# Ledger of designs, part 336: VH-VL binders against q8ixk2r445to577

Target 1, 133 residues: q8ixk2r445to577
Amino acid sequence: FFGMLQNKGLTDYCFDYNPPDENQIVGHQVILYLCHGMGQNQFFEYTSQKEIRYNTHQPEGCIAVEAGMDTLIMHLCEETAPENQKFILQEDGSLFHEQSKKCVQAARKESSDSFVPLLRDCTNSDHQKWFFK

## First folded at step 16 (VH-VL)

Design b96 (framework fv_cosibelimab)
Fold by ESMFold2-Fast, scan of step 16:
Structure b96 (fold): chain C 133 residues (1-133), chain A 120 residues (1-120), chain B 112 residues (1-112)
Amino acid sequence: as target 1 above (133 residues)
Amino acid sequence: EVQLVQSGAEVKKPGSSVKVSCKASGGTFSRWAISWVRQAPGQGLEWMGVIIPLFGTVNYAQKFQGRVTITADESTSTAYMELSSLRSEDTAVYYCAKSRYYGRSAFDYWGQGTLVTVSS
Amino acid sequence: NFMLTQPHSVSESPGKTVTISCTRSSGSIAYHYVQWYQQRPGSAPTTVIYEDKQRPSGVPDRFSGSIDSSSNSASLTISGLKTEDEADYYCQSYDSSNKHWVFGGGTKLTVL
């Protein structure tokens, strides 16, 4: 699967990566933003290793969650995907982070009007359902 | 640093087509959004469309749908805008402009503009 | 589809403050970024404000941007007016339904 990763509950919002330096893709939080349908910084690939890759940059970025955290951060992809970079895209649209036993949920960023994907207890909410467009 | 250089002025007859080029340097051309904007004499700015070269994705303003074609050649870092079925009302300066993120970022660099005159 | 409406012209004396409005006809002005461009005769536009209120390097702090949700408008304010500020100013915002950019009609600023 590849394309814009859109939320079922927060309609019109897609996974988006907007680091301050466009030549540096490591270390910043993945956000949600209005879907534009043009690819670019909203284009992600779901791989057979269960990675969510940002492959419009070299070297490629892979979404990861650090131990004890709930935010999705861009890391460098590895030859073999580490456990913190593995997300199971389930048939119901849930995006399950196996290492933490939590689901990716569209959520409002604290102290702001912006939205971000966060790890939360799995609830079957439409805010936890994702699909490639 | 970043520079957009457009092709030179053209004079065209009604019913013909024109193809304007925009050569980019000083950055990651393929990952940018390149928009085309025109300005008729004494008039305002009018957005025509956009291309994201890496994806080959395009979007056009409704007014120009069916007459405009925007393309890009990543190997030469050049974007093109072709406008067909020219009318005298298409006389304008045509600009290419770069933005970082489509739908969010400002047009931070502009080409110098290309005057296209359509006369009968 | 929406329109961004600007006054056709504004004028003010050197040293004074001028404000140029940009009103969105439908949809919230606050949910999409507004950019402001300056165009001098014979030149391509340049950005003076991006993402509602940010200034590019080299743009003096006399230029500021703001959003007013109650009037559904954005404003460009230029204080301490100088003759070099004389130009056409355009606002721009995004149409998420059509996925395209919209420019305001432009405002001619005369400093006299």
Scores: ipSAE 0.675, ipTM 0.894, lowest interface PAE 1.3, mean pLDDT 92

Design b97 (framework fv_cosibelimab)
Fold by ESMFold2-Fast, scan of step 16:
Structure b97 (fold): chain C 133 residues (1-133), chain A 120 residues (1-120), chain B 112 residues (1-112)
Amino acid sequence: as target 1 above (133 residues)
Amino acid sequence: EVQLVQSGAEVKKPGSSVKVSCKASGGTFSRWAISWVRQAPGQGLEWMGVIIPLFGEANYAQKFQGRVTITADESTSTAYMELSSLRSEDTAVYYCAKSRYYGRSAFDYWGQGTLVTVSS
Amino acid sequence: NFMLTQPHSVSESPGKTVTISCTRSSGSIAYHYVQWYQQRPGSAPTTVIYEDKQRPSGVPDRFSGSIDSSSNSASLTISGLKTEDEADYYCQSYDSSNKHWVFGGGTKLTVL
């Protein structure tokens, strides 16, 4: 699967990666932003290794969650996907992070009007349902 | 030091077409969004369309659909805007403009503009 | 589809403060970022405010942006007016349903 990864509950929002420096693709948080439908920084690929890859840069970035954290961070992809970069995309749209045993949920960033994907206990909420568009 | 350099002024007959170029330097052209904006004499800014060079996807303002084609050549870091079936009211300065993230970022760099005059 | 409406012209004396409004005809002004551009005669536009209220490097503190959801408008405020501020000012916002940008009609600022 590939395309813009859109939220079922927060219906106008897509996974979005907007690092401050054009030449620095790793280390920043993945956000949610209004879907623009033109690919670019909202284009992701779900791979057979259960990675969510950011394909617009070389080397490619892979979404990861660091131990003890709940935020999705862009890391460099590895030849063999490490456990912190593996997500199970289920038929119902749930995006399950295997290492933490939690689901990706669309959430409001504290003290702001912006939105981010965060790891939360799996609740079957539409805010935890994702699809490629 | 990003720079957008456009082709020179054109004088065209009604019914013809014009193709304006916009050459980018100083950054990663393929990952940008390049928009085209025109301004008729004494009038405001009018957005015509955009291309994301890496994806080859373009989108156009409804007013120009069917008459405008925006393309990009990644090997030369150049975007093009071609406008067909020219009328006198198409006389305007045409600008290319770069934004980092489509739908969000401001147009942070602009070309110098290309005057297209349509007259018999 | 929506329109962004600006006053055609505004004028004020040097040293004073001026505010230029940009009103969205349908849908919330706060739904997407508003950008502001300055254009002097014979020149391409330059950004003075991006993402509602941010200033690019080189733009003085005298320029500020704000959003008012109750009037469904964005505003550009220029304090301590200087003659070099004379220009046309354009607001811009994004139309997500059509995937295109919309410009306001522009405001001519005269400093006299």
Scores: ipSAE 0.616, ipTM 0.883, lowest interface PAE 1.8, mean pLDDT 91

Design b98 (framework fv_cosibelimab)
Fold by OpenDDE, second read of step 17:
Structure b98 (fold): chain C 133 residues (1-133), chain A 120 residues (1-120), chain B 112 residues (1-112)
Amino acid sequence: as target 1 above (133 residues)
Amino acid sequence: EVQLVQSGAEVKKPGSSVKVSCKASGGTFSRWAISWVRQAPGQGLEWMGVIIPLFGTANYAQKFQGRVTITADESTSTAYMELSSLRSEDTAVYYCAKSRYYGREAFDYWGQGTLVTVSS
Amino acid sequence: NFMLTQPHSVSESPGKTVTISCTRSSGSIAYHYVQWYQQRPGSAPTTVIYEDKQRPSGVPDRFSGSIDSSSNSASLTISGLKTEDEADYYCQSYDSSNKHWVFGGGTKLTVL
C-alpha cells in the first residue's frame, strides 16, 4: 500500500511529514494535515516489513515510536525493521503498533488547533481507522 | 542558497502563447513545489498553479484551467509555465515561487519575475 | 472557495506600530496557516511571516504574526516602523476545497 494515509474519523486529514530542515529528515514528529494528494509530504508506503516508510527522500525514513512516547517520529529505515517501527494495518482500518500494543489515533495536538497521530489504547473509533488513498 | 532565475521579458500578440522558465539552484529541486504567481500592473498577486517535479503532478487555479500548462525538468532543475490564448489582460509580471511542500507551506523563495506584455 | 480581505492601505510614522489585518471569508483561519509577504516597489515578494507567526531568517523581530479565531482573521504587526518597511504586504492561505493558494488583495504601507 502507498499514497496518502488518510484518517476515517478526522475527515480529509492525512499523514503529513515536513521536517524543518529538508536535509535532515529524521527526528521530527509526523503530523496530520488536510489531504492534498500531490505526493511529497503526504506520500507514505506500508511495506512487507510492516514499516510505514517515507521514501520521497534519500535515505528513506520510517515512522518509529520512541520509548515512553506516544508520538510518531521519523527514523531512518533499516535493513531489518526494528520493533519500534513495526505497524499492522488491519482490515478494519486500525493501525496497530506492535511494540506498544496501542493503536494510532488522530488527535488534536495539545494546546493547538493542529492534529497529530498519537498512540492510544485500541478502540472502535473511526479516529483510529486509516486507509491508503 | 536557493535561487530561482527566470527567463527574460516577453512581448506577445493576442492569441499567441508564452512559455516562461524558472531555473532553480542551491537546493534539491525534486523536493519542492514550484508555483507560478502573476501580478498585473498595479494589481495584487494571483496564484496560477503549481507543480511537484518529483511526482510530475500539477494543479491549476480554476481561472486558468485549460489555458495554462506547468511542467518541470528535474535534470535541469527548471520549471516552465506556458500560457496560451493570450489576451491583453494577461499582461503581467509572472513569478515562480518555491515552497518546500504543497498546501501548508509558504513560498520561501521567489524568482525575479518575468514581464509578459500582450499587445496588438 | 474563500477570499482573504486586507485593507487597501495603512500609514504610520517611523517608530510607531502598524497592524495589517487579513480576514478569511470562509473556513476556519485557525486550521489553515497564513503567510505574509512583503513586496517593495519594483521587486519580487519576500516572505516575512510563515505559519501564522514564524519569521524567516533575516526578518527582524519587529515583524510578528497573529491569528484571531473570533474574527477569523490574521494580523501582521510591524513595530518600530522604519522607512524601509514601506511596501505592499500580502497575506496568503490555502483553500483545501480546491487545493489552491489564495492571496489577499494586498495592503500598501506608507511610512509617513
Scores: ipSAE 0.613, ipTM 0.892, lowest interface PAE 1.0, mean pLDDT 95
Fold by ESMFold2-Fast, scan of step 16:
Structure b98 (fold): chain C 133 residues (1-133), chain A 120 residues (1-120), chain B 112 residues (1-112)
Amino acid sequence: as target 1 above (133 residues)
Amino acid sequence: EVQLVQSGAEVKKPGSSVKVSCKASGGTFSRWAISWVRQAPGQGLEWMGVIIPLFGTANYAQKFQGRVTITADESTSTAYMELSSLRSEDTAVYYCAKSRYYGREAFDYWGQGTLVTVSS
Amino acid sequence: NFMLTQPHSVSESPGKTVTISCTRSSGSIAYHYVQWYQQRPGSAPTTVIYEDKQRPSGVPDRFSGSIDSSSNSASLTISGLKTEDEADYYCQSYDSSNKHWVFGGGTKLTVL
C-alpha cells in the first residue's frame, strides 16, 4: 500500500510531512494537512514490516512514537523495524500502534486550529480510520 | 543557492506550439513542485499548472486543459511547459516557480521569465 | 471555484502606512494559507509574506500580513512607505476543490 494516507472523519485531511529543512527530515512531528492529491510530502508507503515510510527522501524516513509519548515523529528507517515504528493497518481502517496498544487519531493540535495524528485509546471513531488514496 | 533558469524569448505563429524550459540548480529538484505561471502584457499572474518531477504527476488549470503539457527530466533537473494551438492572446511572459510543499508553501524561487509572442 | 479580489490601485505618501486587501469570494479565507508577492516592472515576482504572516529572510518588518475571517479577507500592510515599495502586489491562496493555486488580480502601489 502506498499513496496519500487520508482520514475518514476529517475527510479532506492527509498525513503530511513539512520539516523546516527539507534536507534534514528527522526529529519533527508528522502533521495533517488538506490533501493536495499530488503525492510529494503527503506520499507514504505501508510496508510488510508494518512501517509507515516517507520514501520520497533519501535516506528514507519512518514514522515512530517514543515510549510514553502520543505524537508521531519522523525517524530514520532501520534494517529491522523497531517496535516504536510498527503500525498495524487493520481491515476497518484503524492504524494500531502495537507497542503502546493505542490507535492513531486525527486530532486538533493543542491550542491551535491545526491538526495532527496522535495516539489515543482505540474508540472505533471515524477520526481513527485511515485509507490510502 | 537555488536558481531557476528559463529558455530564451520565442516568436511563434498562430496555431503552432511552444516549449519553454526551466533548469533548476542548488537543491532537490525531484522532490519540489514546479508551477508555471503566465502574465499577459499589463495583466495579472495566471497559474497554468504544476508538476512533481519525482512522480511525473502533473495537474493543470481548467482554462489550459487539453492545450498545456508540463513535463520534467530528472536527469537534467529541467521542467518543460508546452503550450499548443497558440493564439494571439497567449502572448505573455511565462514563469516557472518552485515550492517545497504543494498546496501550502509560497513560490519561494521564480525563473526570470520567458516572453512568448504569438503574431501572424 | 473562487476569486481573490484586490483593489486595482492604492497610493500613499512616503513614511505613511498602506493596507492592501485580498477578499475570497467563496469558502473561508482561513481554510488555506495566503501568500503575498511583490513584482517590480521587468522582474519576476518575489515573496514578501508567506503562510498568512511570515516574512522571508531579507524582507523588512515594515511588511506584515493578517487574516480577518469576519470579512473573509487577507491584508498586506506596509508601514514606513519608501519609494522602492512601488510595485504590483499579488495575493495567492489554494483551491482545494480543483487542487489549483489562485492569484488575486493584483494591486498597483504608488508612493506619491
Scores: ipSAE 0.695, ipTM 0.890, lowest interface PAE 1.4, mean pLDDT 92

Design b99 (framework fv_cosibelimab)
Fold by ESMFold2-Fast, scan of step 16:
Structure b99 (fold): chain C 133 residues (1-133), chain A 120 residues (1-120), chain B 112 residues (1-112)
Amino acid sequence: as target 1 above (133 residues)
Amino acid sequence: EVQLVQSGAEVKKPGSSVKVSCKASGGTFSRWAISWVRQAPGQGLEWMGVIIPLFGTANYAQKFQGRVTITADESTSTAYMELSSLRSEDTAVYYCAKSRFYGRSAFDYWGQGTLVTVSS
Amino acid sequence: NFMLTQPHSVSESPGKTVTISCTRSSGSIAYHYVQWYQQRPGSAPTTVIYEDKQRPSGVPDRFSGSIDSSSNSASLTISGLKTEDEADYYCQSYDHSNKHWVFGGGTKLTVL
C-alpha cells in the first residue's frame, strides 16, 4: 500500500511530514495536515515489514515511536525494521504500534489548533481509523 | 542559490499553442511544487496550475482546464506549461514559481517571466 | 470558490505606516495560510510575508502580517515607509475544496 494516509474521523487530514530543511529529514515529529492529493510530503508507503516509509526522500525515512513517548518521529529506515518502527494496519483501519501496544490516533497538538498523530489506548473511534488514498 | 530560468518571448497567432519552459537549478527540483502564474498587461496575478515533478501529478485552475497542460522532465530539471487554443486575452507574462509544500508554502522563487503575445 | 479582495490602491507619505487588507469572501481566512508578494515594475514578484506573519531573510522588520478572524481578513502593514516600497502587493491563500491557489486583485502602493 502506498499513497496519502488519511484519517476517517478527522476528515480532510492526512499524515504529513514538513521538516525544516532537506538536510535534516530525521528527528522531527510527523503531523497531520489538510490532504492536497498531490503526493509530495503526504506520500507514505506501508511495507511488508510493517513500516510506514516516507518515500519522497532518499535515504527513506521510517516513522518510529521512542520508548515512553506518544509522538510519531521520523527516523532513518534500517535494513531490518526495529520494533519501534513496526505498525500493524488492521482490516478495520486501526494502526497498531506493536512495541507499545497502542493505536495511532488523530489528536490536537498541545496548546495549539494544529493536529498530530499520537499513540493512545486502542478504541473503536474513527479518529483511530486510517486508510490510503 | 535556487534559480528558475524561463524560455524567451513568443508571438503567436489565435488558435495556436505555446509551450514555455522553466529550468530549475540549485536544489531538489523533483520534490518541489512548480506553479505557473500569468499576468496580463496592467493586470493582477492569476494562478494557472501546478506540478509535483517526482509524482508527475498536476492540478489546474478551472478557467484553464482543457487548455493547459503542465509537465516536468526530472532528468533536465525542467517544467513546461503548454497553453492551447490561444486567444488575444491570453497575451500575458507567464511565470513559473517554486514552493516547498503544496497548499501551504509560499512561492519563494520565481522565474524571470516569459512574454507571450497573441495577435493576428 | 472564493475571492480575495484588496483595495485597488493606497498612498501614504514617507516615514508613515500603511496597512493593506485582504478579505476572503467565503470560508475562514484563518483556516489557511496567507502569503504576501511585492512586485516592482518590470520584475517578478518576491515574497515579503509567508505563513500569515513570517518574514523571509532580507525583508526588513518594517513589514508585518496579521490575521483578523472577525473581519475575515489578512493585513500587510508597512511602517517607516520608504520610496523603495512603491510596488504592487498581492495576497495569496489556498482553496482547499478545489485544491487551488487564489491571488488577491493586488494593491498599488504609492509613496509620495
Scores: ipSAE 0.754, ipTM 0.910, lowest interface PAE 1.1, mean pLDDT 92
Fold by OpenDDE, second read of step 17:
Structure b99 (fold): chain C 133 residues (1-133), chain A 120 residues (1-120), chain B 112 residues (1-112)
Amino acid sequence: as target 1 above (133 residues)
Amino acid sequence: EVQLVQSGAEVKKPGSSVKVSCKASGGTFSRWAISWVRQAPGQGLEWMGVIIPLFGTANYAQKFQGRVTITADESTSTAYMELSSLRSEDTAVYYCAKSRFYGRSAFDYWGQGTLVTVSS
Amino acid sequence: NFMLTQPHSVSESPGKTVTISCTRSSGSIAYHYVQWYQQRPGSAPTTVIYEDKQRPSGVPDRFSGSIDSSSNSASLTISGLKTEDEADYYCQSYDHSNKHWVFGGGTKLTVL
């Protein structure tokens, strides 16, 4: 699967990666923003290694969850996907992070009008449903 | 440092076409979105369209649909804007502008502008 | 779609503070980033504020951006006004419905 990773509950919002420095693509948080369908900062790939890969940049980035965090942070992809970069996109649309055993939920950023994907306990909320478009 | 250098001024007859180029340097062209913005004499800025060179995807303002074509050549880091069926109202300075993230980021670098004059 | 409305012109003396407003006609200003561009006579525009209130490198901290959700407007504030600040200023935002960038009409700032 590849393209925009769009949330069902938070209508018209997609995974969006926008690090402040174009020459430093790792270490920044993945956010949600209105889907534009033009690729680039909203283009992701779900790989056979269970990675969510940002492959519009070389070297390629992979979404990871750092210890003790509930945010999605961009790391470099590795030859063998580390445990903190493994996600299961299930048939029901839930995006499950294997290591934390939590689901990715579209949420409002604290003290902000912005939105971000956060790890939360898995529910049947549409805000935890995702699909590639 | 990022730079956008545009082609020189053009003088065109009504009904003809013009193609303006915008060569980028100082960064990774494929990571950007290149927009075209024009400004008629004494008027404000008007967005015309955009291209994402890496994907070859382009989008245009409705006003110019069917009359404007934006292309990009990654090998030369050059974007192009072609406007057809020129009319006197198309007389303007045409700018290319770079943005990093489509739809959300600023046009952080601009070309120097290309004056296109349409007259009989 | 939407429009961004700016005052046609503003003027102020050196050393003073001036504010330029940019009002969004529809949609929430809070959910859509606003950019500000400065254009001096005979020159191409340059970015002075991005993402509502961020300053690019090289832009002095005299320039600041803000958002007012109650009035659905953005503002560019220039403190310690200098002669070199005399220029046209444009706000900009993205229309996700039409996938278009929208500019305000521009504001001419005159330093008296």
Scores: ipSAE 0.510, ipTM 0.866, lowest interface PAE 1.3, mean pLDDT 94

Design j1 (framework fv_axatilimab)
Fold by ESMFold2-Fast, scan of step 16:
Structure j1 (fold): chain C 133 residues (1-133), chain A 120 residues (1-120), chain B 107 residues (1-107)
Amino acid sequence: as target 1 above (133 residues)
Amino acid sequence: EVTLKESGPALVKPTQTLTLTCTFSGFSLSTFGMGVGWIRQPPGKALEWLAHIYWEDEKYYNPSLKNRLTISKDTSKNQVVLTMTNMDPVDTATYYCAHKLYPGRAFDIWGQGTMVTVSS
Amino acid sequence: DIQMTQSPSSLSASVGDRVTITCLASQGIHWYLAWYQQKPGKAPKLLIYGASRLQSGVPSRFSGSGSGTDYTLTISSLQPEDFATYYCQQHDRYPWTFGGGTKVEIK
């Protein structure tokens, strides 16, 4: 699967990666923003290793969540995906983070006028359901 | 439909505190994604953003005025209140409250505005 | 703070003209840009959000475009009711800031 990763509960909001530091493409938080349909910063690939990959800029990034944290951060991809970079996209649209046993949920990003994907306890909320456009 | 209306004094003396109330209908500030902001416009000048409050009760202020501003909401009354301390004649402006649906969108519905004149 | 430089500050145009207004941000704002129309004595009205999305109920002659620091509002065929002052606004970073306004006057 690849394309724009959209939230079921938020009309027209897509995974979006726009690091504020152009000298450091990895290490920043993934956000949710209005889907612009141009790919680029909103184009993601779901791999057979259960990675959510970002390759619009170099080096290629893989979304990860550090132990004890709830934010989705862009990390460098590895030859074998580590557990903190594995997300199981389930048939109901839930995006289950393997290492933490939590689900990705849309929420408001502090200090910005943006939504953001965060890890939360799994529920059947549409804000925890995702699909590729 | 969403509607908002500002209320407060039309005249304020220098050094006094201004209290403005935004009363709204057609939405609740307990609803996911909702927010209300305050914007002012001095006569003949550009718009200036003052403060914003989200449904989660998170508050943001223009740093140039942060020491003077407080925004709060009363979800049960459908009201947002802005207070501004130490008023000065340069604060003379039309004050607007406005609704915003979802972070990332814009101020889609505005109140009619209330003119506040600061003079001795 | 992000400075929003709007140009021109005023313009004169005739009904049927194509009008373009530019908004330049002092740093990249990642499409966190809105356009408002304001008529004398009235509150602003939202025209465009997300740099290019037309607000419901706004005529299709209004369009927005741009990326990074450079954004434009275009009115493809100016109508009598379009004579007004237009403002851009960024909301990428606090404080949110508005442009100085562009007054569109009848020629």
Scores: ipSAE 0.724, ipTM 0.903, lowest interface PAE 1.0, mean pLDDT 92

